# Miniprotein binders against q56419, part 131

Target 1, 326 residues: q56419
Amino acid sequence: MEGRTLEEVQEEVFKRHGVLVPKKELEDLAKALEEAGLLLTEKVEARLKEEEEKLKRERPMRLAGLSYPEGEREARAFLEAFRASYPGEGEEARVLLMPHLEPSRVPEVYGAALAALEKTPPPERIYLVGVAHRPLKEKAAALPVPFQTPFGPALPDLPALQALDALLPFELFNTPLAFREEHSLELPLFFLKGRFPEARVLPLLVARRSPELGEALKVVLRDFPGLLVLAVDLSHVGPRFGDTPLTRTLAEEARRRDLGFLERLAEGEPEAALAFLGANPTRIDGVEVVASLLPLLRERKGKVLAHRLDLEAPTLSAVGAGTLVL
Short names: E, the ipSAE of ESMFold2; O, the ipSAE of OpenDDE; V2, 0.75 times the mean of E and O plus 0.25 times the DockQ between their complexes.

## First folded at step 13 (miniprotein)

Design wb42
Fold by OpenDDE base, second read of step 16:
Structure wb42 (fold): chain B 326 residues (1-326), chain A 120 residues (1-120)
Amino acid sequence: as target 1 above (326 residues)
Amino acid sequence: SAEELAKELEELLKKIEELLRKIIELAEKGKFDEAIERVDKFIRLLEELIEKLKELVKNPLTKLLAEMIEELARAILELVFLVKDLLKQGRTEDAIEEIEEILKAIKLILEMVKKIAELA
């Protein structure tokens, strides 16, 4: 509760609306909620502390059995099915932009990513840059622990992570709890680990644009070469995101922005891609990631392999997803 | 209208209460996988509740009350992950205890939503 007491709000409502809020009943209920909240908060804090201690050792799967199969055999069949959903051939990737949306929503977009990975020589390490959907203490963060997958643990590249941390003006190893439920890393990592079982991983999250991250990574990549993966979604439109229900006009605008963004990235013009979005009225998810990685995206030409605007029918909302190779 | 939304929220909360009771029943019967499935459903319903609560904001009072409910709902979400882990571990009594606390919190949310509807 940012600063306003129930009494202050009651007074304001009375002044504005002439309604006397029944003080006692509301106070009793508010107090009961507060007491319940405190009790639950204590339990939550104890739990979060336990989870944080676990995250010092490993990041467990959270979406196994939900978004992808838990068993390795079933997981391999899942990968094959997703690859089959994209009829095209991939291209070798130095940089891969791929979605982190629920895989079942955009199978062909993940299939396109797999197609690109088929043409990519096995990297020693993967720089996996996701979107922080929870607050971070800093602009970006890393979790230097094994990430569990159906294909075994994705092991961190500790030397490369340490080199990155040393070049950043902030502590890279911050906010471990933000990684606990972060699907923007877990979902792409399933596909990446399945294709490159021996690759080490640098799991990175971006909450806010960090030019420092891109500059630091550019230096680190010289000594620690690897595949750069941007795990980002595109437009978010409709009622879930504050718009009217999806219309043809709104969908066309979302597609226009998604494709215009991806095409400019494919031309090696990431600044032009950002400028094209302006105020980002369709809420392209990957903006802060791209803005952070400008030094790594400049002058790299590539190809858009897939794009989809996927309708979530129950909410009449849609999310854009794309696969880009550079 | 705020009244219509409040009614929808009340109906959603009732479904949540029924679901929580079903989770307890399933856990007591040792049907952990079925219980966990219902926990996942509970998470989705609670997320829906949080999103709908944002729409209930019509004035400063309803905003404050909605914020209080959202804060409690987020705490419940964190606790539900513990419940899921406890169920996976076969720690039935511990899981039930936490669900009972969640049920109490959900009842308070229901009463607050009703009150918000009266004030709208």
Scores: ipSAE 0.255, ipTM 0.736, lowest interface PAE 1.7, mean pLDDT 89
Fold by ESMFold2-Fast, scan of step 13:
Structure wb42 (fold): chain B 326 residues (1-326), chain A 120 residues (1-120)
Amino acid sequence: as target 1 above (326 residues)
Amino acid sequence: SAEELAKELEELLKKIEELLRKIIELAEKGKFDEAIERVDKFIRLLEELIEKLKELVKNPLTKLLAEMIEELARAILELVFLVKDLLKQGRTEDAIEEIEEILKAIKLILEMVKKIAELA
């Protein structure tokens, strides 16, 4: 996003393509670059620097007033309404899989997660693992700052984050800007902070499978025990996601794939869950998270508390969501 | 062909312009939730534009122009987050000012797409 001289443009073309572009055409390109983007590029660079500086201090709420209420009283009533949407009993969680889909679309699924949290002793810290919806410089990243919520700031567990960073072959605190707009952390965190206001958090994003992250987390969890939360959505089907319009048959198949995946995780067989998806292909954004966390999921048995395939009728599309306790 | 792809990009840019104008209309009427939904649609269309630009790289010159447009499109994408925040806060005039800047950038991208078509 930097300004360029004519010589820099010539060097860039030569370095990338091994061809020297005629000077007249490069002059026209340099004029076009200046006219088309210099002011916008400068404005964006200034804003990105400002946003990155803000993220060194705190991560502000982005979905308050849209996906959940901004005020604490209203937020608490909202959270309790979601709990009421699930008629079942929860179970104690050592590991919780919950969605990051818009909560109002799958209230019973979030209610099941809340039921599990009610049965879980308050943890000192929560390892919150979400899915990167923006590119990361490395396979995974964390942001070691307070995350604002309607229930007060969720404080980072700095000693645990630093221990994790030390065990990884890459810088953990890369790509702070990827956390600026990240609903896979913000939406689950709303519910987690509402139930465990004193817990510190390790906000983690996975962009692509990182076995080294799972191995490092297994070590860190022994020294810094806490609740592991996988914030992942399940099947994505239909034209909104670039495939066939939803039919009753495709919806039933998506439900079976989601449940087959979750049930295998519940048996403590995460490799079997991944192999099942490989044999029965589906678009699950949580695959990379599960693949990264294999050492934490093996031989850990549990129960699927809820599952829903949320239909978006106008687009003939659907997204699966589930709650799993291990 | 490059000519067919340029036509597709032109139609996509026209849809993007219409969407931005609709966002302004909704913001002026205080319909911020609906405006934010249109911002999310704008993000998807802009990402589609970036992907289609990758198909225009046939020689070093057209590749350079496509990369420049991609950089501009990604810069617009960053400004869109500011627009979304301003709409969430009900800051109508500030949001419209930023959308107008995005409209100017979209028009510049259209000019550059036309240049790529001429060079293909």
Scores: ipSAE 0.127, ipTM 0.562, lowest interface PAE 4.2, mean pLDDT 83

Design wb43
Fold by ESMFold2-Fast, scan of step 13:
Structure wb43 (fold): chain B 326 residues (1-326), chain A 120 residues (1-120)
Amino acid sequence: as target 1 above (326 residues)
Amino acid sequence: SAEELAKELEELLKKIEELLRKIIELAEKGKFDEAIERVDKFIRLLEELIEKLKELVKNPLTKLLAEMIEELARAILELVFMVKDLLKQGRTEDAIEEIEEILKAIKLILEMVKKIAELA
C-alpha cells in the first residue's frame, strides 16, 4: 500500500527495534511540516501561474552566461571552437543523436554533432526530442512558442505541431512549465540554431514511453519532412546516481553498455539496442525516447561518430555522451 | 546505513542554514550579485538533499517522513527561483521575507531528519 499513517510507522519501528516513538512529538512535527508545505505551496502556485503566462509568449534563455555565451559574436566563436575540437568529418544525418550534458565536459562529442550538421542539407524544420527532467501531465509534451537563443529566436513550426497534436490520443501542449528550465532542449538547440538559423523547431519532451508519439511522428514527418534530433545522455554511474563508487571495471562496463547501445542503433535495430540494456539495470538517459521513436529508427543504418565517458573525480561518478548519425 | 545517511543530511541542512543566513546578510548590504551566487549554491545543496532522501524513501521505517521532507524540499526549490528574481530586481525586503520563510522550513526539515536518525 502507498499510504501509511504515523501510527503504522510507530508500530513498525516498535516491532523491529523495540522502541516506541512518541506519537505527540511526531504528530506535532508532521503538522508543522504540513502547515509549512501548505503556505509554500500557495506561494509556488501563484508564481507558477505568472511563469505559465509568460511562457505563452516565449521561452527565455536560462543557461546563457553559464553553459554558453549570451552575446551572438561570443556564441559564434564558442560554437566554432566546439567544431574544431572534433578532428573528423561528419556524415549526413536524417536522424541525429546528440547529448544534452554540459557541453564543456564533452566538447569533442558536440564537435562531432556539429560536423554531422555541416554535412546535412539545411532542414526546413527540426524535430528536437529531449528528456523531461520535470513531471509531465502526459507521456510527452511540446511548447509552441519561440525559444530564445544567442542567434535569435528558434521559431516553432505551428502547422507541424498542430498536425502532431491532432494525431495523438492526448493534449500535446499539456505542461508548459516543464519547459521553463529544460537543458535537454536548450543545450542542443544552441548548437542546432547556430548551424541552421532558418529552421523552425518542434520542441518535444518525453517523460515515459509513448509508442503513439513515434507512430504520429512517422505520419507527420511524411507531410512535414525535417531533421529528427534525439537529445539524450548515456550511462550515469557512481554515487551521484545511486550506484557504488566508480571503479575501472564499472567504467569499462559503462563504456561497453554505451557503445553496444549506439552500435545496435547504428545497425537499424533499436529493439535490439533496448534489449541489450534491459538484460541489466540501465542507467542510460533517453531509453524512453528511443522506445517512443522505434518506428523512426528501424532499418536506418548509420555511424557512431564519437563517444566519451566523462569522469567526475570528486564524486567518483561518470556520465556517457555520444554522437550517432542515422 | 540509514543512520549514517541521516547524519549526512543533518550536516547538509546545517550548511544550508548557514548559506541562507549569508544570503540575508548580503541582500541587506545591497550585494545582490553575491547573494545570487549564494542562491545558486543553495539550489545545488537542496538538489543534493532531495537526491539523498531517495535512499531514505526506500526504507519502510522512514518512507513516510522522507516523502514529507522531499515534498517540502521541492516546494522550497521552486520558491528559491522567485527569491533569485527578487534579488535581481533589488527587492531586498521581499527577498529577505521569503528567505526567512524558507529558513523556517529548513529548520523543520532538520528536526524531522533528527527524528529519522533515531528511527534508523
Scores: ipSAE 0.089, ipTM 0.573, lowest interface PAE 4.2, mean pLDDT 83
Fold by OpenDDE base, second read of step 16:
Structure wb43 (fold): chain B 326 residues (1-326), chain A 120 residues (1-120)
Amino acid sequence: as target 1 above (326 residues)
Amino acid sequence: SAEELAKELEELLKKIEELLRKIIELAEKGKFDEAIERVDKFIRLLEELIEKLKELVKNPLTKLLAEMIEELARAILELVFMVKDLLKQGRTEDAIEEIEEILKAIKLILEMVKKIAELA
């Protein structure tokens, strides 16, 4: 409860609506919630502490059996099916922008990413930059532990992670619990590990734009070369995100913004891509990641391989996804 | 309307309650895989509840109450992950105990949602 007392709320409701909410009734409700919360809080804290201790050793799969198969054989068949969903050929990637949306929603977009990876020589390491959907203590974070996948653990590049940490003005190894359920890393990592089983990984999350991260990574990449992967979604429109139900006009605007963003990135103009979005009224997810990685995206020309605006019919909402190679 | 939304939330909460009871029943019968499947369904419904609660914000009172409910719902979500782990470990009694606590919290949320509807 950030700052407002029950009394302040009661007064505000009275002033705005002319309704005097009985203080006692609000207090009784608040107390009941607090009591219920307190009973759970101790257990939650104990659980979170246990989970944090586990995350010092490994990051387990959370979406295995849900978003992708848990078994290796089935997981390989899954990869092949996704690759087959994209009829085109890929291009060699130095930078890959790919989605982190539920794979079943945008199979051809993940297929395009796989097509690009087929044309990419196996990297020694993958810099996997996702979006933090939970708060971080700092603008960005890393988790320097193995990430479990159906293809075996994705091992961290500890030397490269340490080199990155040394160049940042903040502690890189912060907020381990933010990685526990973060799908923006887990989902792309499935595809990346499946294609490059021997690659080490730098799992990174961005919560807020960090120019320092891009500058630091530019330096680290000289000594520790690798594939840069931006795991980002595009527009988020409709009722789930505060809009009216999806209309043709709203969908066209979302597509226009998504494609306009990706095309400017493909031209090597990431600042122009950000400027094109303005206030980002369609809520492109990858903005803070791109803003953090500007030094790595400048002057790199590439190609948009796929784009989709996927409708979530139950909520009449849609999410944009794209695959870009640089 | 706030009343319509509250009714939708009440219906969702009732489905959640039924689901939690089914999880207990399945766990008691040693049907752990089926129970875990229902736990995953519970997680999705709870996430839906959290998102719908954001729409309940119509005035300062409803905002405060929605925030309180959201905090409790997030705590429940954390406990549900624990329940899933307990079920995977075959710790049935411990899992049931946690689910029963979650049920109490869900009932409280239901009563609060009803109250919000009355105040709207």
Scores: ipSAE 0.226, ipTM 0.717, lowest interface PAE 1.7, mean pLDDT 88

Design wb44 (at its last fold request DockQ between E and O 0.82; V2 from the best seeds 0.00; counts 0 for: SAP 71.608 > 70)
Fold by OpenDDE base, fold request of step 18:
Structure wb44 (fold): chain B 326 residues (1-326), chain A 120 residues (1-120)
Amino acid sequence: as target 1 above (326 residues)
Amino acid sequence: SAEELAKELEELLKKIEELLRKIIELAEKGKFDEAIERVDKFIRLLEELIEKLKELVKNPLTKLLAEMIEELARAILELVFIVKDLLKQGRTEDAIEEIEEILKAIKLILEMVKKIAELA
């Protein structure tokens, strides 16, 4: 306690109010509370350490049976249903921007991603760049272990990950616990592994814009070519995110920002896309990812395949999702 | 009155204790989804407890004691998220072990709440 001791406060209460607080019983109880707090903290630390040690071997599924089926057969049927939800055809992707939102909320957006993947030759490796919804020690991180999926483990590309680490001014293999529950990797990976079962994966998280990451990846991609996937959501508006309940005006602004962002990316102008957002008042989720990957997005022309602003009715909030091919 | 608030807090703490015991029972039966729902309810009740405890603060001593309870409550919240994760993994024994420690902490909070009421 950086504050006043119980004894000091007891003396003050006595001096000011003439109340003699029974010292010993209260002191014993206060000590017991402090000891209990310490014990619980130690238990938390021990459990987190155990989980960190497990994450040195593999990243288990966390959303199987919740967001997608655990069984392979059911998972394949799930993929087919999502693909069927998008009536269009895809285009070959060198860069794919896709959502990481709960799949059931935006099925056609994931369907558009699957449509693009159908037109994409099987890559040797997938650079899967998600959003860190938990703090990272560094601006970005990677977890160089197998990620479990209903289709079997997604194996890491260790040589490419090592090459990336060597070019970064910080340790890439940091904050393994941030990957434990990170859905921004798990959900996209389900679709990617289902489509490209033999592709190796580089699971990356971005917490803060890292120009160094984009420059390093640009070099690594020369020696280790692959599909770049940005697993990002778009606007987050409404009470869950600090706004008033969703209105027509707020929804129109969210859509305007989402589409304006995606369209500028589709024109190969990622700096213009970021500038268009300004202070990002609708909280586009993927802004730090895009800002980190500027060297890889410049001058690449592509197409917006899908967009949706999905209402979460219980909270009167909405999240934007999109699929972009470059 | 401070006495009425203290009774409300005691009743809330009893509900929390009963809820924790129910989580253990559900976990032992392999009803993990139901157990997790009860964990979420526990979190809400504990947050309610913290907010109501602020209303008992009448002097520097009761403030200090309330802050100590809040600190322990935060530690409980961190551990209960781990419990939730353990339940999701079907790790029944580990989850129960941590819930039993939370139960001990809740008992200490109950004793301290009674003391705060006597001093308020």
Scores: ipSAE 0.525, ipTM 0.885, lowest interface PAE 0.7, mean pLDDT 91
Fold by ESMFold2-Fast, scan of step 13:
Structure wb44 (fold): chain B 326 residues (1-326), chain A 120 residues (1-120)
Amino acid sequence: as target 1 above (326 residues)
Amino acid sequence: SAEELAKELEELLKKIEELLRKIIELAEKGKFDEAIERVDKFIRLLEELIEKLKELVKNPLTKLLAEMIEELARAILELVFIVKDLLKQGRTEDAIEEIEEILKAIKLILEMVKKIAELA
């Protein structure tokens, strides 16, 4: 009860309803809830301190055994099965947009990304830009440590990360704990490391649009050339995302929105892509990433290789996923 | 309505409780991959619970109680990542101990939701 007591709240209820609730019952429940919360909070805080200290040295796998296999051989077979799910040919990527949605739900979309990577010369480094699913202290963040994968650790490009940090008006390495459980980096990284085992990585998270990030990255990419990967999902529709239950009409609208967005990016017109989605709400988690990276996306023409709107039937919700090469 | 929302929350908490008991059963049988899948389902249901609690704010008392439950639910959400790690390591007894503590907290949340429903 930080700023309020049960007595104060009971007085308010009495004033509004003319009824007194049993004070002892509420006090006993509140005390039990506070004691449980304190115990759990202490356990969480102790663990988070340990995790934060550990994250200064490495980022462990969190989704191994769940979203992809733990063992290297099983992981390799898994990756090749995803490539086989896409019957088309890839195209060389200088910029790759791929999803971070659970891979088993959209295997052909990840397969399209793998096809593009087959046509792409091995980069010295990968700029992997994901979406923050936890609050960041700043608009963007990075974690300058090895990220574990079944194919071995993806090593950070420390000189490139330090160059980026120096150009930004905020501390780049500001929220290590946001990286502890971040599938928008871990899932794409599994595929990228499997294809480019020698590439170093800049693992970047965007929480809010940061034009300064895009400008800084444009400078850093000149001195430290590499593959730019936007790990973003597309439309989020249905009750799970605060929307009405999915209908055929809403699904078709979402597909048109996704494809219209991707096609405008493919024409090298990222501002037109953002405008096409409308002002707000967009319900595409990649909007903040694209808005941050405008200087890197302008006048780059490419091709949409795959798109799918994946239905989550129990919630009548869906998430769009696509692969775009620029 | 407040009554319909409270009923939805009670049903959601019942599903969460049943899921936690199933995770214990699977862990005891050494079915760690299946237990982890159920932990991921638990996380989704707990996130749904947190979002639905925001809709219960109708007066100062329900606001206070909803805030307390949300704070506890978020602490449980963080703790469940410890459970996932323990299950991945095959540390059955440690995982079950943490799940039992989460189960106690979920029961307290259920009692508090019932109290909110009575006051609505």
Scores: ipSAE 0.081, ipTM 0.555, lowest interface PAE 4.4, mean pLDDT 83
Fold by ESMFold2, fold request of step 18:
Structure wb44 (fold): chain B 326 residues (1-326), chain A 120 residues (1-120)
Amino acid sequence: as target 1 above (326 residues)
Amino acid sequence: SAEELAKELEELLKKIEELLRKIIELAEKGKFDEAIERVDKFIRLLEELIEKLKELVKNPLTKLLAEMIEELARAILELVFIVKDLLKQGRTEDAIEEIEEILKAIKLILEMVKKIAELA
């Protein structure tokens, strides 16, 4: 099970090529490379541990100046521009599905979410459920700290989070580092906090479907009513995702699957929506969140407000995004 | 040819060193967005280096040495993502500290690349 030593490899080269290198010099270089690698790995671990300790107190903005403005005044103008990108009317939402894709790529889809929020009475709290892009220690996780935004801190609803944790068969507060760069929470939160500045937040991530999470949330929502937000993207197609280059046929299939999924959710039929996707050949990333939240989605009828399959020109790939109110 | 490839790798490593020093300069001037752009370029060049190392593999010894360089290069990549985050936070001194260690590692890689070329 062990790899060959430097000496063994040097001896083999001599036997085959008749060349020896200075053993001491090569050993010194090899040792130096190994020591440098260990040092750099230790530095990475130390920095990540430092970041983990900071995340136990607050979650700072990571995308300010990149995906949205850092200043509050500019951020409010940004929200207005996005709302204007969707000329339609919203509807009151008890459940909102919205994307976490880069906002500038799908402005009308985020605008549709704002239109829905415009019709929604300000909630006491928002259950914000995103998709973990880094591994979690459990099926799902939360980070019970303030999330910074240009509109001030989004404060955690600690009583609701603690109630949720108590109902789960695993520790809910389990992977702080997974939240460090998690855009599936940060990007939707910018829009939600901008519209509902007084609402507290339950920032939740799903890595793998958890029926336990959905059942627990059903209980918690009874005692701690609020807005449920599924912050998910839809199809992922093209070479970046393991397909051939994006063709009209592949794009049409992705769009059809996105809309079929959303429409079945809008009919209050989340199991049918999942069954429609089968093996999920276009890689809709919302499936694990929807599968976790089945008890909260059943029999809730609503409306698809917007959809876009957005092209990633450099990668010849596309990602779908949608807005659904229930 | 092996001589041609060694020259290409040495030139690539020189570009990498110059880019790292430029990142330090930009960070010291508070030009963090520009520094971050150069970090992204550094990442691409380092990935190119890793791919080109495969072309030097001729025997079990050069394979072992190339694998050692790749392990160090991947550790550099992990640390560079930390540097990118430090620059986003405006933590200039911390970013420079890590870049200086990356520079030392790059110089070791250059020395080993030359040894691999001698064996090829």
Scores: ipSAE 0.503, ipTM 0.864, lowest interface PAE 1.2, mean pLDDT 89
OpenDDE base, second read of step 16: ipSAE 0.439; ipTM 0.845
ESMFold2, look of step 17: ipSAE 0.429; ipTM 0.825
ESMFold2 (binder alone), look of step 17: mean pLDDT 85; pTM 0.827
OpenDDE base, look of step 17: ipSAE 0.440; ipTM 0.844
ESMFold2, fold request of step 18: ipSAE 0.449, 0.502; ipTM 0.844, 0.867
ESMFold2 (binder alone), fold request of step 18: mean pLDDT 85, 85, 85; pTM 0.835, 0.831, 0.835
OpenDDE base, fold request of step 18: ipSAE 0.524, 0.523; ipTM 0.885, 0.884

